# Ledger of designs, part 3: VH-VL binders against GTPase-activating protein rrc-1 (rrc-1)

Target 1, 194 residues: GTPase-activating protein rrc-1 (rrc-1), of Caenorhabditis elegans (q20498r280to473)
Amino acid sequence: LELTDLYMRTGKKVPVIVEKCCASIEDQGIVTGIYRQCGIQSNIQRLRAKFDSGAEPDLHEFGQRDIYSVSSLLKQYFRQLPNPLFTYQAYPKLIEAFEKEDSLSEKVESLRFSLETMPEAHYRTAKFLMEHLTRLCKSKSLTDMTSKNLAIVWSPNLFRPPPTLNGADTHLLSGLNVHTAICDFFIENSESLF

## First folded at step 8 (VH-VL; from c1 with light chain S92Y)

Design k11
Fold by OpenDDE, look of step 8:
Structure k11 (fold): chain C 194 residues (1-194), chain A 118 residues (1-118), chain B 107 residues (1-107)
Amino acid sequence: as target 1 above (194 residues)
Amino acid sequence: QVQLQQWGAGLLKPSETLSLTCAVYGGSFSDYYWNWIRQPPGKGLEWIGEIDHSGYTNSNPSLKSRVTLSLDTSKNQFSLKLRSVTAADTAVYYCARGDEYLYYFDYWGQGTLVTVSS
Amino acid sequence: EIVLTQSPATLSLSPGERATLSCRASQSISSYLAWYQQKPGQAPRLLIYDASNRATGIPARFSGSGSGTDFTLTISSLEPEDFAVYYCQQRYNWPLTFGQGTNLEIK
């Protein structure tokens, strides 16, 4: 289900699954390799099914037993969005803004503008997620997950080149790890960007 | 002590619908997932599906199209319906309790032999 | 689905001997494996969960080990009541699946 459609149906700008998973991870997921290590499929699938049905499963015991299933669920959720968190429409604008030879302040301003072009649900969810990841970085001494590490893990789940940019254009972008760089930048500058 | 008691018709003709019910005694109904598992004569075990107190269900893809799980929370009972049975559905059917987060089965019903024969 | 293969199909031993049963998964399931005992005419009984944890009331002679794809159930010294069929079961992915069983019979 599209984020926008979900927002229209529920009135929630940030999906409940995102809020609950992030809260659970912040509470019980300050562990080594959070978001890097994989959970088990049975847990992930059950949780997903429960959330999809409109339920709000209790993640407390998952946090104690297998917080990695929660983190995997969250990544999977974004990966499976029909339109990525950072939308196909915003994608070229974000890339251009990031690659432009601007000062830090100008880059932030350009990216901020590009981000604000996204639908409300996408923007709010992106803001929420980046703020979550920024907070998580404060515990990097415990998790070993720096902003860069988090960006490496998350960028494939948050960015996809538009179908029209497949082929040669995709190769150019992939060679520069631009998605990871942008994601890292978002995490490091979330307060200024959102 | 937790006890599961199950009942239902044990003899069916092909194309009929299997219907079994399991009642839970001596424990919390809402804290667990309730499962059905079957065992053909002389063979191994096959997980059929699960249901929780909220009505959430999950079933084996091999049987999904024919399986309906339901519950009656007021009676602490849950039921299995298996449609369009064939001889291949002949088995001992068990209800079993599964932990919410550990998908193992610690308490079982006594089993019900269901024979599908023309 | 994840296929669990148990070996041997039949194990013939005498009381007092050590029994070693194997369960192999078609893919890695970490430690998410259980063992059950089933006697004729009875429902299975949970013995071990998550590879190495004994269920409540299970005698100490039962132990489980393994991770990934290879798991072992060990009965250190067989009692007469231990002769039964044993099944492994994974909870790593849906659908939940069982092994085909090992029949532990008295020699």
Scores: ipSAE 0.856, ipTM 0.935, lowest interface PAE 0.5, mean pLDDT 94
Fold by ESMFold2, look of step 9:
Formats: structure tokens, C-alpha cells, sequence
Structure k11 (fold): chain C 194 residues (1-194), chain A 118 residues (1-118), chain B 107 residues (1-107)
């Protein structure tokens, strides 16, 4: 289910799965390699199926046994969105704004403008997630996860080139490292961007 | 402490639907996953699927097209239907309790031999 | 799906001897393996979960070890009631799968 459709169905701009997983990770997931380490596949699949059915699993008790399943589930949720978090529509503008040779303040302003063109559910969810990741960076001495480490594991789940290939955009696939770089920039600068 | 009692018809003809029910006594129904597992005579075990109090189900892909799992929370019962049976479905069928976080089976029903005649 | 292969198929021993049963997975399952005992006409009984943890009420003579693809169930000194079929089961990925069994029979 697309984020805007979920918003229309529930009245909530941030999905319940995102809110609950982030809260669980901030409560129980200040552990080595959070988001880098993978949970048990059977736990991840069962947990996803329960959320998909509309159930609300007890993440406090579950997280005590396998918190890496919660973090793996959250990454999987974003990876499987029909329109990625930072949308196909905004993707070319975000990449262009980030790669443009200009000052930090000009780059922030251009990225902010592009982010604000996203549908409200995407914007609010992106803000929520980036702020979560920024808070998590404060615990890097406990988790061994810097903003760059988080960007490495998160960016593949957040950015996807548009599926329709016009000739002008096929070369963007060669710049895979740009997704990590822009994600790191978002985590480092979330306060000014959102 | 916990007891599972199961019942259903034990003799079927090919193409019929296998139907088994399991009742749960002496424990919580809502905190666990309820499973069906089968064992052909003289052979190993095969997991069929699970269901919980919310109606969530998950089934073995090899059987999924023929399996229906259901529950009646008012009676603390859950059921298996397996459509279009053949002789290959002859087995002892067990119901079993699975832990919410660990997928191991700590309490089992007594077993029901289901024979599909050739 | 993950295939579990148990060996030997049959193990013939006497009471008081040590039994060692093997289970090998077709891919790494970390430590997410259980062992069950099954006597004729009875449902399986959980012995060991997550490779090395004894289930409630299981005697100390039962122990499990291993990680990755190779797992072992050890019965340190066989009692008459221990002669049965033993199965391993993985919970690493769906569907849940069992090994084909090891028949521990009296010599």
C-alpha cells in the first residue's frame, strides 16, 4: 500500500508500523550494529505479516528477544513501498540539487524546496524517519553506527530511480554512491531540511 | 498444564476434504500460535501452517493452495481443512502450540490418523 | 526451503552408553535449531531449543551444541526410556522444516 493511500485510509501521515518500530528501536535497539545486523528471517516475515493484517504486535516483548528483526522489518517496509519514501517524482530534482556545485546554504535551500513538493504523507514520514536516525547517531558509541554507517544501510531502502526510462536519465544508475551521500546529508542536516 | 484435544474424520476417499478440529484447555489462547503438523506413517514431520487469535495465518507453500486454517475464539478451538486429498495425504495429523517469539512446539495434541483410500 | 539431514539413520546402543546425534542444515541457520524425541504412538516432545537450551523438565543428560550448519544432540548416559526417534527442526526461515529422524534403538 502507497503512503498517500494509507494516510487517506487512517488519517495518520506517519504509518503506525514506522512509529512503533522507531519507538521500539529507540527503547531497546541501542545495541551494536542496529540496522546493520539482520534479524532472524522467520521473525521478520511473521512480524511483517502481522502488521500487514492490521494486527499490532507487542514490540516491547518481541524486541527483548530479537530487536534486529524490528530494525530489519522497518528497512524492508520502506524498500517495498510502491513509490519510495523520497518518491519517483522528486528523485531527479533531489539528485540534481545534491550534485550541483554550490554553497551549503544554497544546497540546503534547493533540497528543502524539492522535499516540500512531495505528497504530505511522504514528507511527514521522511521527516519522522530522518529525525529518528539523527537521534540514533547520538548513541554511536554504543551502537557503532555513525550517520555514514546508517546512510549505507538505509539509502538502498529510500531511493529508487524511476522505472520509466527516458534516455536522459539512464546514466544516473552509475552514481549509486550518491544515494548514500544524500542520505548521510539528510541525517546530518535533518533540522535544517525538515 | 496445557492440553490439546483433537478430533475429526479419520477415513477419506480421494478428492474429499480433510477436516480436523483442536480444542485448547488449561491455558491462554490469545498469546500463542496454533499449528498443524503431519507425519506419514513411518516417516518424518511436515509443518502445515499456523493461525493466531487475530485470524493471521501462514501455511507451508507446498500445501497452501489446498489448506484453510480457521479458529473459534469463543470455544478456544482451531481447525484445519485440506482440500482434494490423495493417498499422499495419509498421515497422523497433530495440532500443536507455538510460542509467540520462538517457533518451537511445546504442547501437542494426541494425533489423528487420517487414511485416504486408494 | 532449508533441508535438515540427520545422521546416522539408526544408532544402536546400550543403556549407560553415550549417544551423539547429528543434524546438518543446507544453509547456515545460526543457532535456531530444536531437537524433539518421539516414542511410538506418541506426539513429539521438545528437548532442546535454539541449539543448546533444555526445555522445561528435560533431564541434564540431554545437551545440544552447534551453530551454522552442524548441530549435535548428546545424551551423556542412556536410560531405557531414551530409546526413541529424534528429530531436529529449524526456525530460521519459513517454512519450518524437520530432519528425517534418527532412530536410537537398543542393542
Amino acid sequence: as target 1 above (194 residues)
Amino acid sequence: QVQLQQWGAGLLKPSETLSLTCAVYGGSFSDYYWNWIRQPPGKGLEWIGEIDHSGYTNSNPSLKSRVTLSLDTSKNQFSLKLRSVTAADTAVYYCARGDEYLYYFDYWGQGTLVTVSS
Amino acid sequence: EIVLTQSPATLSLSPGERATLSCRASQSISSYLAWYQQKPGQAPRLLIYDASNRATGIPARFSGSGSGTDFTLTISSLEPEDFAVYYCQQRYNWPLTFGQGTNLEIK
Scores: ipSAE 0.071, ipTM 0.656, lowest interface PAE 6.9, mean pLDDT 88

## First folded at step 9 (VH-VL)

Design k15 (from g14 with light chain S32E S98Y N99S)
Fold by OpenDDE, look of step 11:
Structure k15 (fold): chain C 194 residues (1-194), chain A 121 residues (1-121), chain B 112 residues (1-112)
Amino acid sequence: as target 1 above (194 residues)
Amino acid sequence: QVQLVQSGSELKKPGASVKVSCKASGYTFTDYYMNWVRQAPGQGLEWMGEIDTYTGEPTYADDFTGRFVFSLDTSVSTAYLQISSLKAEDTAVYYCAREDYDFWSGYFDYWGQGTLVTVSS
Amino acid sequence: DIVMTQSPDSLAVSLGERATINCKSSQSVLYESNNKNYLAWYQQKPGQPPKLLIYWASTRESGVPDRFSGSGSGTDFTLTISSLQAEDVAVYYCQQYYSWPTFGQGTKLEIK
């Protein structure tokens, strides 16, 4: 289901699944390798089924939270969006803004403008997620997850080239693809961008 | 003593519906998931889906959507499987099975005795 | 879906001898976070429901005789009956619960 359609149906700008997963992770997910370590499929499937049915499962339901399954669920949710979080429409603008601007201030302004062109549901959800990841970075001493590590994990789930473009990665920056670099930038500058 | 007792055998015609019951006793009904497993004559075991006994929310396997409905009556610790528009291929033994989810497990420690549903014209 | 494949389909073993049943999963059922294999074994006798024998690949269910043991990790698992008894004649199933549950096709164990 499209984020916009979900917003129209529920009236919530950020999906419940995103809010609940992020809250759970911030509460109990300050552990090594959060978002990098894979969860177990059965738990992910069970939780997904509940959220898809419109339920709001209690992530404490099983006594102990399987935090890695919660984090995997969240990644999976974004990966499976028909239109990625950073939309096909915004994609070329984001790439251009990131590559052309040399100064931090200009880059932030250009990217901010591009982000604001996205549909409300996408923008709000992106803001929510980036702020969440920024908060997690404060606990990197406990999780071993830096903004760069988080960007490496998250960028494939958040960015996809438009179907009209080939999937070839022609945008490599310092050993990282452009998606990872942009995602890292978003995490490090979320307060200025959103 | 944990027990799952299912309803008796059923003989139905194609197009009819059947409702199988599974009554639980000896434990807190809402503390365990209830699962349904089908076994066609001479065949293996096939997981049909589960129902959250606390919330009443069912989850169906891909091959068991549409005509299959899981439900509960928690007041009598009973789970139900309803099959509508019965077909000959629905002929099988249907089991209810308890799942201990406290440990995020998916194995079945207690089973009902099974209910044979025969669909014949 | 994770496909479970047992081998052999049927097995005949003499009384008192060792019986070995293998189960292979199409993907690993080992959860690295807790280092547990999400694999169970069941025994089913004619006209009866399946009975849980082993869970977590190697943990014996309460009341199950010591002659039953489970081993393996990842994608390859084995159920062993160290000394076959007459009452052990049954169909045995492996089941993974790393994902939505799936069963092996079953192995029919008979006395030679």
Scores: ipSAE 0.778, ipTM 0.903, lowest interface PAE 0.6, mean pLDDT 94
Fold by ESMFold2, look of step 11:
Structure k15 (fold): chain C 194 residues (1-194), chain A 121 residues (1-121), chain B 112 residues (1-112)
Amino acid sequence: as target 1 above (194 residues)
Amino acid sequence: QVQLVQSGSELKKPGASVKVSCKASGYTFTDYYMNWVRQAPGQGLEWMGEIDTYTGEPTYADDFTGRFVFSLDTSVSTAYLQISSLKAEDTAVYYCAREDYDFWSGYFDYWGQGTLVTVSS
Amino acid sequence: DIVMTQSPDSLAVSLGERATINCKSSQSVLYESNNKNYLAWYQQKPGQPPKLLIYWASTRESGVPDRFSGSGSGTDFTLTISSLQAEDVAVYYCQQYYSWPTFGQGTKLEIK
């Protein structure tokens, strides 16, 4: 399900699964390697089935037993979006803004403009997620997860290059490196970007 | 002592329905997922799905998303499997099985005795 | 889903001899974070429900005789009965629980 379609269906700009998983992780997930360590696939599948059925499960019990399944579910949710969080449409603008501008202030302004072109559901969900990750960085001494570490594990779930007819392998390789860098930048600068 | 006691065997004609019960005792019913497993005559075990005994929310394996319905009556610690529009291929033994509580372990530590459902005309 | 394949389909072993049953999964069932293999073995005697023998690939359930042992990791697992007894005649199933549960097709164990 597209984020915009989910917003139209539910009236919520941020999906319930995103809100509940982030809250659970901020409550119970200040643990070593959060988002780096994978959860158990069967637990992830069970949680996903609960959310897909329209239930709003209480993650407190689940988080007590396997918080890494909650964090894995959240990453999986974003990875499986038909249009990625930082949409196919915004992707070229975001990459260009990040790679082209050298000064911090120019980079922030250009990225902010490009982010604002995204549909409302994508913008609000991106804001919510980046602020969550920014808050987690404050606990890096407990989690061993810096903003860079979070960007490494998160960027593959947030950015996908549009399908390319010309076989732009060099652009894909450049995109892979820059995805981590731009994600790290978003985590470190979320207040000024959103 | 943990027990899962299922209802007796059933002989049905095609097109009928059946409801198999699984009465749990010796533990807190709502703390454990209940699973259903099918075994056709001479065949292996097939996981049909599970039901969250606290919320009543079922999850079905792909092949069991139509005519099969899981339900509960938590006041009597009982899980139910209902099969509608019975077909000859539904002839099987149906088991309820308790999933181990800790960490959603996914293996089944206690099983009901099984209920044979025979569909023949 | 994860396909479980057992070998052999049937096995005849003399009393007191060793029986070996193999189970292979189509993908790894090892969870690296806890270093546990999400694999169980069940025994089903004629006319009875399955009975849990082994979980986490090698942990015996309480009350299971120590002649039963499980081994293996990742995708390749073995159930061993070190000295076969008459009451061990059954069909044996492996089951993964790394994802939604799936069972092997079963291995029928008979006395010579």
Scores: ipSAE 0.037, ipTM 0.613, lowest interface PAE 6.5, mean pLDDT 88

Design k16
Fold by ESMFold2, look of step 9:
Structure k16 (fold): chain C 194 residues (1-194), chain A 121 residues (1-121), chain B 112 residues (1-112)
Amino acid sequence: as target 1 above (194 residues)
Amino acid sequence: QVQLVQSGSELKKPGASVKVSCKASGYTFTDYYMNWVRQAPGQGLEWMGEIDTNTGYPTYADDFTGRFVFSLDTSVSTAYLQISSLKAEDTAVYYCARDDYYDLGYYFDYWGQGTLVTVSS
Amino acid sequence: DIVMTQSPDSLAVSLGERATINCKSSQSVLYESNNKNYLAWYQQKPGQPPKLLIYWASTRESGVPDRFSGSGSGTDFTLTISSLQAEDVAVYYCQQYYSWPTFGQGTKLEIK
């Protein structure tokens, strides 16, 4: 389900699965390699099914025993969005703003403008996630996960080139490198961007 | 005392349907997943899938996504397996088996006694 | 799918002697993050449902006699019955739960 459609059905601008998983990670996921280490496929699939059924599971007990399945589920959720978190529509403007602006302040302003063009559900969910990742970076001495490390594992789940761009024989490897860089920038500058 | 009691054996003709029941007692029914496992004659065990007894949400193994339907009646702590359009190769013993979601594994601590379904012309 | 292969297909052991049954998975079922092997063993006596013996590769289920033990890690696992008794005649199955459950083909244990 698209984020905007979920918002219209529930009245919640940030999906329950995103809120619950982020809260669980901040409570119990200050552990080595959070978001880098994969969870167990069976646990991820079963937890995903619970959320897909409309349940709102209490993750406290689950997170104590397998927090990496919680973090893996959250990444999977974003990877599977029909329109990626940062949308196909905003993607070209975000990439251009990131690559072409020389100064930090101009880059931030241009990116902020492009982010504000996204639908409300995408904007609010992106804000929520980026602020979560920014807070998590403050625990890098415990997790061994810097903003760059988080960007490496998160960017494939957040950015997807529009189908037209892919259909124009785009060299996807080069585009993937910029996805990490812009994701790292978003994590480092979330307060000023959102 | 945890018990899973299944319905009795069934003799069916090809094309018919069957509904196997599995009644649970001695524990809180909605705190555990219910699983279905098939054992054809001379064969080993096959996991068919599960149903979340709290939400009613079924998950089927790939080979069992068509004619097999899991359901519940939580008012009587009972899980059901329905097989439609029966084929001769559906002849097997069908087991229900439970596992605890929060124990983080699909190992089955209690099993029903099994229900033999025989499909013969 | 993770394929589970047991050996031998059948085994005959004298009363009071040690029986060993091996199980190999097509990929590791050890989750390094929690150091657990996602592996269980079941006993199935004739005309009965399977009975859980061992989970997490080496943890004995409550009520299972001390003569049953599980060992191994990663891809190679062993069920050991240290002093075989007449009531231990059964088919034994290993099962992984690292992914959706799959079972080994079974090992029939008989008394010589």
Scores: ipSAE 0.325, ipTM 0.712, lowest interface PAE 3.9, mean pLDDT 89
Fold by OpenDDE, look of step 11:
Structure k16 (fold): chain C 194 residues (1-194), chain A 121 residues (1-121), chain B 112 residues (1-112)
Amino acid sequence: as target 1 above (194 residues)
Amino acid sequence: QVQLVQSGSELKKPGASVKVSCKASGYTFTDYYMNWVRQAPGQGLEWMGEIDTNTGYPTYADDFTGRFVFSLDTSVSTAYLQISSLKAEDTAVYYCARDDYYDLGYYFDYWGQGTLVTVSS
Amino acid sequence: DIVMTQSPDSLAVSLGERATINCKSSQSVLYESNNKNYLAWYQQKPGQPPKLLIYWASTRESGVPDRFSGSGSGTDFTLTISSLQAEDVAVYYCQQYYSWPTFGQGTKLEIK
């Protein structure tokens, strides 16, 4: 289901699944390798099925036992969006904005503008997620997850190049692609960007 | 003593519907998920899905969507499986099985005795 | 879906001898976070429901005789009956619960 469609149906600018997962992780998921460690598929599937049915499962039952399933569920949710969180439409603008500007202030302004072109559901959800990840970075001493580490994990779930006939991603860089760099930038500058 | 007691055998014609019951006793009904497992004659076990006994929300395996409905009557600690538009291939023993209400997995510690549903013209 | 494959399909063992049943999963059912294998074994006798024998690959269910043991990790698992008894004649199933539950096709154990 598209984020926009979900918003239209529920009136929620940020999906309930995103809010609940982020809250659960901030409460119980300040652990080593959060978002890097994979969860248990059966638990992920159970939770996903409940959310898809319109239920709001209590994530406390997972508690400290399997917080990685909650983090995996959240990543999976974004990965499976028909239109990525950072939309196909905004994608070229974001890439251009990131590559064009050398000055931090100009880059922030250009990216902010590009982000605001996205549908409201996407923008609000992106803001929510980036702020969540920014908060998690404050606990890197406990999680071992820096903004860069989080960006490496999250960028494949949040960015996809628009479908093209050639299917080639021309933005792959040696060791760090542009998606990871942008995601890292978003996490580090979320307060200024959103 | 934990017990799951299912309803008796059923003989139905194609196109008919059947409702199998599974009554739980000896434990708190809402503290465990209830699962349904199908076993065709001479065949293996197939997980059909589960129902959250606390919320009543069912989840169905891919092969068991549409004609299969899980439901509850918590007042009598009973889970139900309803099959509509019965087909000959639905002929099987249907089991209810309990799994713990925790996040660690789906192994089934208690089973009903099974209900044979025969679909024949 | 994770596919579970048992071997052999049927096995005949003499009374008092060791019986070994293998189970292979199409992908690992080991959860690295807790280092547990999400694998169970069941015994089913004719006209009866399955009975849980082993869970977490090697933990014996309460009331299950000591002669039953489970071993293995990742994708390869084994159920062992150290000394086969007459009452052990049954079909045995492995089941993974790392993802949506799936069962092996079963192994029929008979007395030789």
Scores: ipSAE 0.861, ipTM 0.943, lowest interface PAE 0.5, mean pLDDT 94

## First folded at step 11 (VH-VL; from k21 with heavy chain Y101F)

Design k22
Fold by ESMFold2, look of step 13:
Structure k22 (fold): chain C 194 residues (1-194), chain A 121 residues (1-121), chain B 112 residues (1-112)
Amino acid sequence: as target 1 above (194 residues)
Amino acid sequence: QVQLVQSGSELKKPGASVKVSCKASGYTFTDYYMNWVRQAPGQGLEWMGEIDTNTGEPTYADDFTGRFVFSLDTSVSTAYLQISSLKAEDTAVYYCARDDFYDLGYYFDYWGQGTLVTVSS
Amino acid sequence: DIVMTQSPDSLAVSLGERATINCKSSQSVLYESNNKNYLAWYQQKPGQPPKLLIYWASTRESGVPDRFSGSGSGTDFTLTISSLQAEDVAVYYCQQYYSWPTFGQGTKLEIK
């Protein structure tokens, strides 16, 4: 289910699964390698099924026993969105704005403009997630997860090139390291971007 | 007192269908997953899958997708296993067994007594 | 799927003596983040459903006699019956739950 459709059905601009998982991670997930270490597949699948059914599992109870399955679930949720968090539609403008040689303040303003073109559900959820990751960076001494480390494990779940980009457009996607770099920039600058 | 009581043995011909019931008592039915486990004659135990008794959503082991259907009637705390297009190879004892979602494991503390399904011409 | 292999397939032990059943998994069932081994043992007497004996590799289920113990970690596990009783004649199964559950093929325990 697309984020915009979920918003129209529930009235919530940030999905319940995202809110609850982020809260659980901030409460119980300040642990080594959060988001880098994988959870247990069967636990992740059961937990996902409960959220998909509209049930509200107790993530405090669950997270006390297997927080890495909570963090794995959250990454999986974003990876499986039909339109990625930063949308196919905004993707070219975000990459272009990021790669332009500008001052920091001009780059931030250009990226802000492009982010604000996204549908409300995407914008609000991106703001929520990036601010969550920014807060986690303050605990890197406990987690071993810097903003760069978080960007490495998060960017594949947040950015996908539009399906119509093939052939000559492959040079813009070379190294896919641009996804990590822009994700790291978003984590480091979330307060000014959103 | 937790109890899982299954329906009686069945003798069926190939191509028929069978529906096995598992009635739970002594606990809140919708708080636990219900699992189905098969044991062919002289063979070991084989997990077939589960059903979330709260949502009704089933998950099937890879070998049990298709002809095997899990269902519920929560008003009478009962889970069902239906097998269609029966084959001789489906001859087995079928068990229901429960587990707790928050225990974070598929170990089964209570089992039904088993239902023998025999498929023979 | 994680394949569980038990040894021996059959075992005959004199009353009062020690019985040892081994279980090996095709991959580790130790979840290092919580240091738990996702392994259970069951007893199945003739004509009866399985009965849970041990979970988390070494935790005895309520009502299980203390002569039953589980040990091991990672890929290698052992069920031990310290002093065999007549009522212990059964087939014993190990089961992993690190992923979707799978069972060992069973070990038949008899009186010698």
Scores: ipSAE 0.472, ipTM 0.790, lowest interface PAE 2.6, mean pLDDT 90
Fold by OpenDDE, look of step 11:
Structure k22 (fold): chain C 194 residues (1-194), chain A 121 residues (1-121), chain B 112 residues (1-112)
Amino acid sequence: as target 1 above (194 residues)
Amino acid sequence: QVQLVQSGSELKKPGASVKVSCKASGYTFTDYYMNWVRQAPGQGLEWMGEIDTNTGEPTYADDFTGRFVFSLDTSVSTAYLQISSLKAEDTAVYYCARDDFYDLGYYFDYWGQGTLVTVSS
Amino acid sequence: DIVMTQSPDSLAVSLGERATINCKSSQSVLYESNNKNYLAWYQQKPGQPPKLLIYWASTRESGVPDRFSGSGSGTDFTLTISSLQAEDVAVYYCQQYYSWPTFGQGTKLEIK
């Protein structure tokens, strides 16, 4: 289900599953390798089925038992969006803004503008997620997850090149995928970007 | 003593419907998920899906969507399996089985005795 | 879906001898965060429902005789009956619950 369609149906600018998972992670997921460590498929599947049916499982109770399945559920949710969180439409603009601007201030301004062109559901959800990840970075001493580590894990779930741009060029920059670099930038500058 | 007691054998014609019951006793009904497992004659075990006994929310395996409906009557600690538009290939023993929540995994410590459903013209 | 494959399909063992049943999963059922294998073994006698024998690959269910043991990790698992008894004649199933539950095809154990 498209984020926009979900928003139209529920009136929620940020999906309930995203809010609940992020809240659970912030409360119980300040552990080593959060978002890097994989969860159990059966638990992920069970939780996903509940959210898909419109239920709101108790992730507080669940998180006490298996927080990595909650984090995996959240990644999976974004990965399975028909249109990625950072939309196909915004994708070219984001890449261009990131690559062309040299100064931090200009880059932030250009990216902010590009992000605001996205549908409201995508923008709000992106803001919510990036702010969540930024908060998690404050606990890197406990999680061992830096903004870069989080970006490495999250960028494949949040960015996809439009079908028309699919090709041999993977936009690798100095051994780091451009998507990862952008995601890292978003995490480090979320307050200025959103 | 934990017990799952299922309804008796059923003989149905193709196109008919059947409703199998599974009554739980000896434990708190809502503390465990209830699962359904099918076993065709001489064949192995197939997980059909589960039902959250707290919420009544069912989850079906891919091969068991559409004609299969899980339901509950918590007042009598009973789970139900309804099969509509029965086919000959639905001939099987159907088991209810409980499992623990979440981190305790989908292993089934208690089973019903099974209900044979025979579909024949 | 994770496919479970047992071997052999049938086994004949003399009374008092060791019986060994193998189970292989198409994917690992080991959860690294808790180092547990999401694998169970069941015994099913004719006309009866399956009976849980082993869970977490090696934990024996209450009331199960000591002669039953489970071992293995990742994708390869084994159920062992150290000394076969007459009442052990049954079909045995492995089952993974790392993802949606799936069962092996079963192994028929008979007395030689």
Scores: ipSAE 0.883, ipTM 0.949, lowest interface PAE 0.5, mean pLDDT 95

